# Ledger of designs, part 6: miniprotein binders against q8wxe9r568to878

Target 1, 311 residues: q8wxe9r568to878
Amino acid sequence: EEEITVDVRDEFSGIVSKGDNQILQHHVLTRIHILSFLSGLAECRLGLNDILVKGNEIVLRQDIMPTTTTKWIKLHECRFHGCVDEDVFHNSRVILFNPLDACRFELMRFRTVFAEKTLPFTLRTATSVNGAEVEVQSWLRMSTGFSANRDPLTQVPCENVMIRYPVPSEWVKNFRRESVLGEKSLKAKVNRGASFGSTSVSGSEPVMRVTLGTAKYEHAFNSIVWRINRLPDKNSASGHPHCFFCHLELGSDREVPSRFANHVNVEFSMPTTSASKASVRSISVEDKTDVRKWVNYSAHYSYQVALGSIW

## First folded at step 22 (miniprotein)

Design Vi5
Fold by ESMFold2, last read:
Structure Vi5 (fold): chain B 311 residues (1-311), chain A 81 residues (1-81)
Amino acid sequence: as target 1 above (311 residues)
Amino acid sequence: KTKTVELKVEGMDGPTRRAWEDAMKIMEALQKLPGVKAVRVFLEDGTVYVIYDPSKTSPEEIIKAIEEAGFKAELVSVEEK
């Protein structure tokens, strides 16, 4: 009946290079939220894998939480809710607080250096503009350099992957289709074994194809959006590239800018704090030994992949 | 290389405010001692694990530091590496 839930969420943002997706700029912010149902005024202590604490812990054995990593991290720019005793933190690195009852609130936030050398996958994109003809091809590969991808027994997936290709407003008509109930977006055909290297097919109409997931134009983003539910794909070998293809034949050269786009947007989530490696090592409630304790971890990634001379 | 000593500190029997304060005093005393690398205190029974550099300190010096902080500690075991 008495319980405390700790939610730890990473937010990665940044810019990566074309081709190999080397990280050019990044920010990692971690927020910790608390929801508790505790009787009386109970002091709580939260133990993180803070490098300044490393190896120095005061706990009950029952307060030890399952660890998600063996790493210790450096916390930068810590900011706290008013219920945290900041003097205690500054003097001893102990996160001592009295939680709001039955009210989810942000306990603290902090920044870290991205804990990996690479992102979980790379996205290579090639564009071609020839007269009024535009082609876009992308190849997505899981990165062997990312720790969650190296061991299939410990794999952590990327979920709800969204790759957005910005589209000039002048091109939107090429993605509309006539229907009895109004306009519908052109949807990509799925062909797991296709090769995309061929020239235009007969007939002057837009073609989109993927080897995994779906792709269509979405007005909410003014973009072609390639959506993949989960990576790695369970039915594909490690290292297998996943492909997106789009061909447009525009009405005239007047509609064609010199470049398709200068970046591609990538977003996805992971059910772990993969960007920071932040982990809750312990949750203690003063004078209580029968409190249900829950920890949830997640990360959200949102970054741009450069396509041109801007970077 | 390091060694780990297991000690038992008298007077700890649960997650009380007093036990937290006592454990913090022990932690501070041991962190001041040269050669101590890490300290873990269990509040329910007073078990203390100390990882230390045997070239710089010893279980005897560790116990002495705890005693100077006002607590009684007894050696339980010493383990290599």
Scores: ipSAE 0.680, ipTM 0.922, lowest interface PAE 0.7, mean pLDDT 83
Fold by OpenDDE base, last read:
Structure Vi5 (fold): chain B 311 residues (1-311), chain A 81 residues (1-81)
Amino acid sequence: as target 1 above (311 residues)
Amino acid sequence: KTKTVELKVEGMDGPTRRAWEDAMKIMEALQKLPGVKAVRVFLEDGTVYVIYDPSKTSPEEIIKAIEEAGFKAELVSVEEK
């Protein structure tokens, strides 16, 4: 059977401010990959929700792809694979191409303005140092301003959420535990009902707590990594933030670095082009009416949240 | 306020290069008309939908433009939106 698969993937990168997580800088790159199994010469036409094509379409009815977005997007800095007729695109905005057979390749890429006013969630982080005691706390809240969060019926989750707190190399020893079975990293205790405030934890041992997911030091990132499989959590009551807490007692105040990390790193994925709102409106194959067509959408977010000065 | 006119154009029989070329000629002709907002052409049967401003153009002018492009068009329906 003849088939064509279109993968549309957003990549969001950026820097956000402390507190309200205002986007200070961002970049949205959308990549479209094609995998096709088509016999002979098969010229293809890809229709996107390009604002310059708005409402102008030449298609078969069966070539219309299901779309959940009614938005039109402005494409910036379009780059095409050599199999795309760029002259046709420049003249008509039609993406005409002759795909490579049985080979996954990047058909095109483009940039867009971020389609939302805010990120899917906000992260507030507080750090405190008192003598040799260091505390880090974070509060994660879903953003009501993000369109995918407005309707529970159409809600798109954030998946594989990773929040990384860079740790000075000198502190790494404090997150290790010797066991009979070997060296293990300290893991956070999960307490779903906890509102973490300044709890004087008496004891020389590092304490980590999370309301959701897991947290541990991960050497690969040189960071404490808070991992959450899915946001929003189906079992969490609507209004309460998810929290991360870490308390560390150092051997002396001299072990406190003069400079801490000025940011937290956040990464997650979404099963939609939530950053660009790019959509495949149609896929047409010349002289072929019985081609199976698939479209996959995803977004990957990677950004830094500024912490400001701890001092 | 816009209206949508549905037309049928003869000579479109599927996703052929010829049909695409013809559809492009029709679209280009219609896009030159004042008040045309969007054109959708279905290659399988030559159904054409035109969204237009009724204060600037009419179904008659739209049909005329298609005819001037070398095609025959018949009015199917007009819908107010």
Scores: ipSAE 0.705, ipTM 0.931, lowest interface PAE 0.5, mean pLDDT 89
Fold by OpenDDE base, last read:
Structure Vi5 (fold): chain B 311 residues (1-311), chain A 81 residues (1-81)
Amino acid sequence: as target 1 above (311 residues)
Amino acid sequence: KTKTVELKVEGMDGPTRRAWEDAMKIMEALQKLPGVKAVRVFLEDGTVYVIYDPSKTSPEEIIKAIEEAGFKAELVSVEEK
């Protein structure tokens, strides 16, 4: 059986302000990969929701791909694989290509403006220093302004959420504990019903707490890493914030740096092109009517949230 | 206000190179008409949908443009949206 698979992936990168999580700088790159198993020199045409196409289409009825978006997007800085006829694209906006057989390759990439006003969630982080005691608290809330969060029935989740707090090298020793099997990272206690707002942690040992997921120091990132499998959480009410708390007692006030971190790193995926709203409208194969067609959509977000001074 | 006209063009019977070339000629001819907003050509049977501004063009002008491109078109329906 002959088949063609189209993978459309957004990559969002950016810098976000403290508190309100306003996007200060961003970049959205969309990449389209093709994997095809087609006999002979099969000329293919890919239709996107390109604003310059404006619904002009030459297709078979069966070539029309189901889409969840009715939006048209502006493509910027288009780059193509050598198998694409770029002259045809420039003249007609048709993506005409002869795919490599049985080889996954990047057909094209382009840039877009971010399609949303806000990110899927906001992260507020507070840092405090009292003598040799350092506290870090974060509050995560789903954004109602993000389109995928508006209808609970059609909600698209954030998956494999990773929030990384860079740790000074001098503090790494405080997040390690000796075990019979060697050094282990301190793990957060999970308390689903907690709102962390009280500074009353009595004790000389590092304490980490989360309302959801897991948190531990990870040497691969030189960071405390808060991991959440899915947002929103199915077991949590949509209006409640998720919280991270860390308390650390240093050996002396002299070990307190002027800054804990300048930023927090946030990373997650979504099972849709939520950043660009790019969609495949059609896939056509010349002289072939019985080609199985697949389209996969994803987005990956990676951005920094600015932190203020700890003083 | 836009209208959608459905036409049938003779000679299209599948995703052949010839059908694509013919469809492209039709598309190019229709895109030159004032008031045409979108054109969809179905290669399997020659069905053509044209979304147009009725203040700027008409089904008769659309058919004429296809005929001038060298094809025969028949009116199937007109819908208001």
Scores: ipSAE 0.693, ipTM 0.928, lowest interface PAE 0.5, mean pLDDT 89
Fold by OpenDDE base, last read:
Structure Vi5 (fold): chain B 311 residues (1-311), chain A 81 residues (1-81)
Amino acid sequence: as target 1 above (311 residues)
Amino acid sequence: KTKTVELKVEGMDGPTRRAWEDAMKIMEALQKLPGVKAVRVFLEDGTVYVIYDPSKTSPEEIIKAIEEAGFKAELVSVEEK
């Protein structure tokens, strides 16, 4: 069976401000990968929601791909694989190519402006240091300004959410518990109903709490890592923040570094091109009518949230 | 503010190189017309949809442009949007 699969993947990177998580700097890179199984010489044409194309299309009805977006996008810094006829693209904006057979390859990449005003959620983090005591609190809220969050029927989740709090190497010892069976990392207690305010934690032991997901120190990142499988959470009441809390008592005030991490790292994925709004409008194969066509969409977000001065 | 005209063009026989080349000629001719916003050509049957500004062009002018490009076009329908 003859088949062509198009994978469209956004990569969002950036830096966001403290509090309101305003985007200070960002980059959106979209990559398109092709995997095809086509007999003979099969010249292919890919149609995107390119603003310069403006809906000018030469297609078979069956070549039209379902699209969830009505947006037109401006492509910047287009780069193509050698199998693309770049002259045709420059003259007509048609992406004409002869795919590599049975090999997944990057057909093209381009940059876009971020298609949204806000990120899918906001993260507010407060850090306090009092002598040898360190507290970190975070509040995560879904953003109503993000288009995918406006309609519950069309809501696209954030998946595999990872929030990383960089920890000084000197503090790593405090997150290790000597168990009879080996060193176990301290794990957060889950309390779904808690709004973690200033809880007086009496005791010298590190305490971590989350309202959703899991949190633990992970050596691979040298960070406390808060992991959430999916946002919004189906089991959580709408409108309430998700919270992370960590209390650490250091051995002395000398263990308080002069430079605490001034940022939190956030990563997650979405099952759509939510950053670019890039869409495949059509896939055509010359002299072939019975080609099975697939399009997969995804986005990966990786950004830093500024914490400001802890002092 | 825009209308869509549906036309039938003769000579389209599927996803062939010839049909593609003919469709490109039609598209290029229509894109030169003032008021044309978008053109969609279906290769399987020669159906052509043209989104246009009715203050700047008309179905008759669109048909004429296709004819000047060397093709025959017939009006099927006009829809207001």
Scores: ipSAE 0.688, ipTM 0.925, lowest interface PAE 0.5, mean pLDDT 89

Design Vi5
Fold by ESMFold2, fold request of step 24:
Structure Vi5 (fold): chain B 311 residues (1-311), chain A 81 residues (1-81)
Amino acid sequence: as target 1 above (311 residues)
Amino acid sequence: KTKTVELKVEGMDGPTRRAWEDAMKIMEALQKLPGVKAVRVFLEDGTVYVIYDPSKTSPEEIIKAIEEAGFKAELVSVEEK
């Protein structure tokens, strides 16, 4: 009947370098939400793996939550819901609060650093322009240095991967008329199929190929979007790159964009993990011993891969 | 190199406000003692684990610090790392 659930959600944002995807800037925001069904005045205490606490804990044995990490982390710029006693936190690092009844709310948020040296995968992108011919290629590789990739038995997937390639306004017309060209081709009974590099009709639709997932222009993002449901792919050899190719034949050299994008956007989620290694070590409810306690973790990643230019 | 001492503090037997307050007093007293690295207090039975540097303090000094804070503690065991 009585229970409390703690949701820990990390939001990674940042910029990574061209080619090798070294982390150039990063920012992890951790939000902790509480949903509780507790009777009476229920003062609660939340124990995190705060480095300023590091092993100094006051608990009941029943309050101890399953170990998720041995690391202790720095909590920067902590901000709290009004139900948290901030003076207690600043004096003793104890997170003491009176939760809202039956209402999911954000208990606290804080800044932290990304706990790894690398991201789960790297994305290398190359572009070329020859006259009115524009080509974009990307290679995606799982990172061997990322902890979740080291052991297949403990691996946590990247889900709903989106890689967005901003499209200059000059190129949009080529994506807008793909349906018209395809319709005409069907009516003419095409004897030669369109494929990458097999046909060159000025002003035709771009040829896009992926080895995993799907790619299409999405107006909502003003971008070509490469979508992959899950990485690593269950049917692919470890270390094999996943590829995106785009070949675009413009009507003239004047259609080569006057502006070049300096980035590719990458987004994905990782369930049951944290980017910061923030961990709930204990959940205590004053004067109660039979409260069911649950902790959920998730991480969302949204970052830019730097480029010199895109054509 | 560190050692861990297990102590039993009298009068602590549940998740009450008084037990939390008492545990916090014990925690504060031990954190002031040179050589104490970590303190863990279990409220239901008064078990206290202290990780310490044996070159800077001892189980006897740890017990004394708890007693000066107003609580009685007994040695249960000492384990080396």
Scores: ipSAE 0.692, ipTM 0.926, lowest interface PAE 0.7, mean pLDDT 81
Fold by OpenDDE base, look of step 23:
Structure Vi5 (fold): chain B 311 residues (1-311), chain A 81 residues (1-81)
Amino acid sequence: as target 1 above (311 residues)
Amino acid sequence: KTKTVELKVEGMDGPTRRAWEDAMKIMEALQKLPGVKAVRVFLEDGTVYVIYDPSKTSPEEIIKAIEEAGFKAELVSVEEK
């Protein structure tokens, strides 16, 4: 059976302000990969929701791919694989190509403006230092301004959410417990009903708590890593923030670095091109009517959120 | 306000190179007309949908443009959107 699979993947990168989580800078790169199993020379045409095409389409009815978006997007800085006829693209905006057989390859990439006004969720982080006591708190809320969050029936989740709090090297010792079998990282206690405020916890051991997911120091990132499998959480009321709390008592005030981490790193994925809103409108194969066609959509977000230091 | 005209072009039968070339000629001819917003050509049967501004062009002008491109077109329907 002849088949063509198109993978459309957004990559969002950026810097987000403290407080209101305004996007200070961003970059959206979309990559399109092709995997095809086609006999002989098979000239293919890929149709995107390109604003310069804007509904001018030459297709078979069977070549029309289901799309959830009605948006047209502006493509910037298009780069193509050598199998694409770039002259045809420049003249007609048709993406004409002869795919490599049985090989996954990047057909093209382009940049877009971020399609949303806000990120899928906001993260507010407060850090306080009092003598040798350090407290870090984060509040995560779903953004109502993000289109995928507006309708519960069509809601697209954030998946594999990772929030990384960089830890000074001097503090790493505090997050390790000596066990007979080696060093184990301290893990957060999960408490779904807890509102975490400033708690004076007397003790040499750090206290970590989360309302959702898991948190632990991860040496690979030199960070406390808060991991959440899925947002929004199906078991949580949409209006309540998810919280991370860490309280650390250092051996002395000298262990408090003059410069704490000024940012938190956030990463997650979405099962849609939520950043660009890029969509495949059609896939056509010359002289072939019985080609199975698949389109996969994803987005990966990676950005920094500025920390609000309360000194 | 836009209207959609449905046309049938003769001699278009499947995803052949010839059909693609013919469809491109039709599309290019129609895109030059004032008021044309979008053109959709179905290769399997030669069905052509044209979204247009009725204040700037007409089904008759659209058909004429296809004919001038060297094809025969028949009016099937006109719908208001």
Scores: ipSAE 0.757, ipTM 0.941, lowest interface PAE 0.4, mean pLDDT 89
Fold by OpenDDE base, fold request of step 24:
Formats: sequence, structure tokens, C-alpha cells
Structure Vi5 (fold): chain B 311 residues (1-311), chain A 81 residues (1-81)
Amino acid sequence: as target 1 above (311 residues)
Amino acid sequence: KTKTVELKVEGMDGPTRRAWEDAMKIMEALQKLPGVKAVRVFLEDGTVYVIYDPSKTSPEEIIKAIEEAGFKAELVSVEEK
């Protein structure tokens, strides 16, 4: 069976402000990969939701791909694989190409403006130092300003959420626990009902707590990593923040660095092109009517949240 | 306010190179008309949808432009959108 698969992937990167997580700077890169199994010389045409093509389409009815977005996007800095006729694109905005057979390749990439006003969630982080005691607290809230969060029926989740708190190398020893199986990282206790605001942590031992997911020091990132499989959580009441708490007692106040982490790193994925709103409107194959066509959409977000001074 | 006219163009019978070339000629001819906002051509049967400003052009002018491009077109329907 002859087939063509189109993978559309957003990559969002940026820096956001403390508190309200306003986007200070961002970059959205969209990459389109093709995998095709087509006999002979199969010239293909890809239709995108390009604002310059808006409403002008030459297609078979069967070449129209299902799309959930009604948006038209402006493509910036288009780069094409050598199999694309760039002259045709410049003259007509038609993406005409002869795919490599049975080989996954990047057909094209482009930049867009971020399609949303806000990120899917906000992260507020507070840090405190009292003598040799260091506390880090974070509150995560879903953003109502993000379009995918507005309607529960059409809600697109954030998946594999990773929030990383950089830890000074000197503190790494405090997150290690001796186990029969060797050194293990301290793991957070899960407490779904905790608001984490009381300093009532009696004891010299490092304490981590989360309302959702898991948190532990991960050497690969030199960070405490808060992991959440999915947001919003189906088992959590709407409107309550998810919280992370860490309390650390150092050997002395001299072990408190003059500069703590200036940022938190956030990463997650979404099963749609939520950053660009890029969509494949059509896939056409010359002289072929019985080609199986698939489109996959994803986005990956990676950004830094600025932290204030801990002093 | 825009209208959408549905036309039938003769000579399109599938995703052939000739049909694509013909469709492109039709598209180019229609895009030159004042008031045309969007054109959709279906290669399987030659159905053409044109979104247009009725204050600037008409189905008759659209058909004429297709005919001047060397094709035959017939009016199927007009809808207000």
C-alpha cells in the first residue's frame, strides 16, 4: 500500500518573567518531516495553513486533511530540503516536492510568532534563606488564557512536564541517601492536600514535598526535577495550584552561595502544534488517488522562568 | 460581505499534470479579477468555488475570466456567506 506520513513538530524556546510568567523572549521553530512509500516518480504537493495561500487551493477532495485549527499563520525564514522546488514556492506558495523514497527526512522548517498570549500554565517560585536553612517553593496554575485550556471538551494536555531547579554542586551531598542498593536521591513525599506555607518542618533532614507527580535530585541535570506526567491532572480539583516544596539545612550559613539559581527550567510536550498552530491542509500526489495519508502533530516547550533574589 | 459561487469547469478528471496546469491557469485568471478573495479548484471533477466581493465582481465576470483563460465553465450555485 502506498502511503505518506507528515510529521509537524513545534519547538518553543524562551525566557519568561518571575511571577506572572510573561514571555520576555521566544522562538518558535516548526519542522516538517516526511516519510513516504510511493512507487515511481511521485510528485507531491503539501498545503499548509499559510496566510499567503489563504483560501486558494487546488486539491482533490480526498487530499483534504482533517484540521482542528481555523487559524492562518505567517511563515518566516522558510528553509527547504533539496527535493522541494523553491522557485515554485516563491512564485505560487505551492510546496512542490519529489520525496525521498522510504526515508524519513526534514522537508522544511520555518519560524512563526507564538500563537498564544500566555503559556499553558504559570509557575511562581519563592526562595528563602534563614541562616543555613534554604527553602524553595513553587506554585503551578493552569492558565485560562491559553486556548487549549478554555474548553474541557477540546482541552489539549501538557505531557511529560519537567520543572528543573538548578542546585549548586556543593549541595548535592545533601540530596544523597545511603541505601542498601547504593546512593539514592531523596524523593519527594506526595501530599495532594498540602498548601505548603508553614515553616513547621522540624528537623535537620532535607525535605521535599509535591502535591502532584514526583520530585528528586537528578544528576544528569544538576537539578531537583519535579516531574508531572500530565497537566491538567484529571484527579485534581480545578483551580487549586500544584505545589513543590524543598527544605534544606546546610552545614553552615557559609555554604549558602552568594548567587543561587537565577532561573527554573521548564519542559513539556503537547500532542498538537500548539505553539505555531501550523496545520497540513492537504497532501496531493500526482497521478495517484489511492495513497494513504497521515499527519502527526506535536509541540515541545523549553523555557526558563526568571527567579528573583533569595536575599 | 462576500459571496461564494460554485462553478463546473470541463476537462478536469483527476490529479494529472494537465489538470494541475489547467487549474493553475484558472487560479491565476481569477486572482487577477478585482473582488476575488479565494479560489478552490477540485481536480477530480472540475468544481470551482470562488469567494468574491459582490460589489466588485459577479458570477458572470468570473465565468468570463475562466473562458478567456481557455476553459468552459457553468454556474452551479451562488451562496451568501
Scores: ipSAE 0.692, ipTM 0.926, lowest interface PAE 0.5, mean pLDDT 89
Fold by ESMFold2, fold request of step 24:
Structure Vi5 (fold): chain B 311 residues (1-311), chain A 81 residues (1-81)
Amino acid sequence: as target 1 above (311 residues)
Amino acid sequence: KTKTVELKVEGMDGPTRRAWEDAMKIMEALQKLPGVKAVRVFLEDGTVYVIYDPSKTSPEEIIKAIEEAGFKAELVSVEEK
């Protein structure tokens, strides 16, 4: 069973403005991995939507891969695995390689540009520091949805959403019992407040509330982490924001800064789509016409949001 | 405005090393011709599509360039894109 699988993974990084989350700066790194099971030393050719190739293609009709994008993209700073003939690429933009047998490896990587106008959601954050009291509030709103690379009618979710709020080192001791201080939803916190005998020692205990997902302090990141498994949420009304709230009362032996933090980190994945519209147009194997060919797309986003002025 | 010419080049019948090399020679020859915008070669039957500017070149000049590269080409059709 001869086959070749091409995985295209975009990695978006950047900085967005507070409030409206306009993209202030960004970079997209695309990595292409190959897993192949081919007899002999088969030479392969990968066709990407490279603007320098645009319309200049040598293929078999059976080697053409399905794609929904008509865009051609610029490939910057290409770097290749040693199995790629770099002289051929330099002279003709042909990606010619002899894949490693039965071993997933990174064939190439390159930089490109984010192909959409906006990110899939916006995050507005407001902070306040008043005496020894610190409050952080965030509102997450869904934007225009993204379509899959192979099917324009399929809307693609954001998965494993992680929103990190950096915690100043002087405040870490207030999160010592993070498992007790975690809160999964605002509804659950309200119910616990109404429970018999459920009271805090005083107003000094941290309180975190969310309307979706979970929030807790995570030592690995030195941050409060708001986690959401999937957006849009299937059980929530469209267009309504998802909220995070945190209240912390600092002790007398704590330094109190004028600001909680200057940014929030956002991280999530989107399956079956690309941030750059990088696309595999063809996969060819020399002297072979009976090879199963697969292409998978995914995008990972990691960026900073400036903290807002809304409370 | 551009037009597309469809040509048939003899001697291509699959994804062989020889066919790839021949297709690359045709590609290189056509990319040197003024007015050629894009070239697509299908290895299984030698079909070649050329998008061109009719004010700068013609199907006859395109065929001539292929023949000067050592290959026989015949016109199949012309259409506006």
Scores: ipSAE 0.670, ipTM 0.916, lowest interface PAE 0.7, mean pLDDT 81

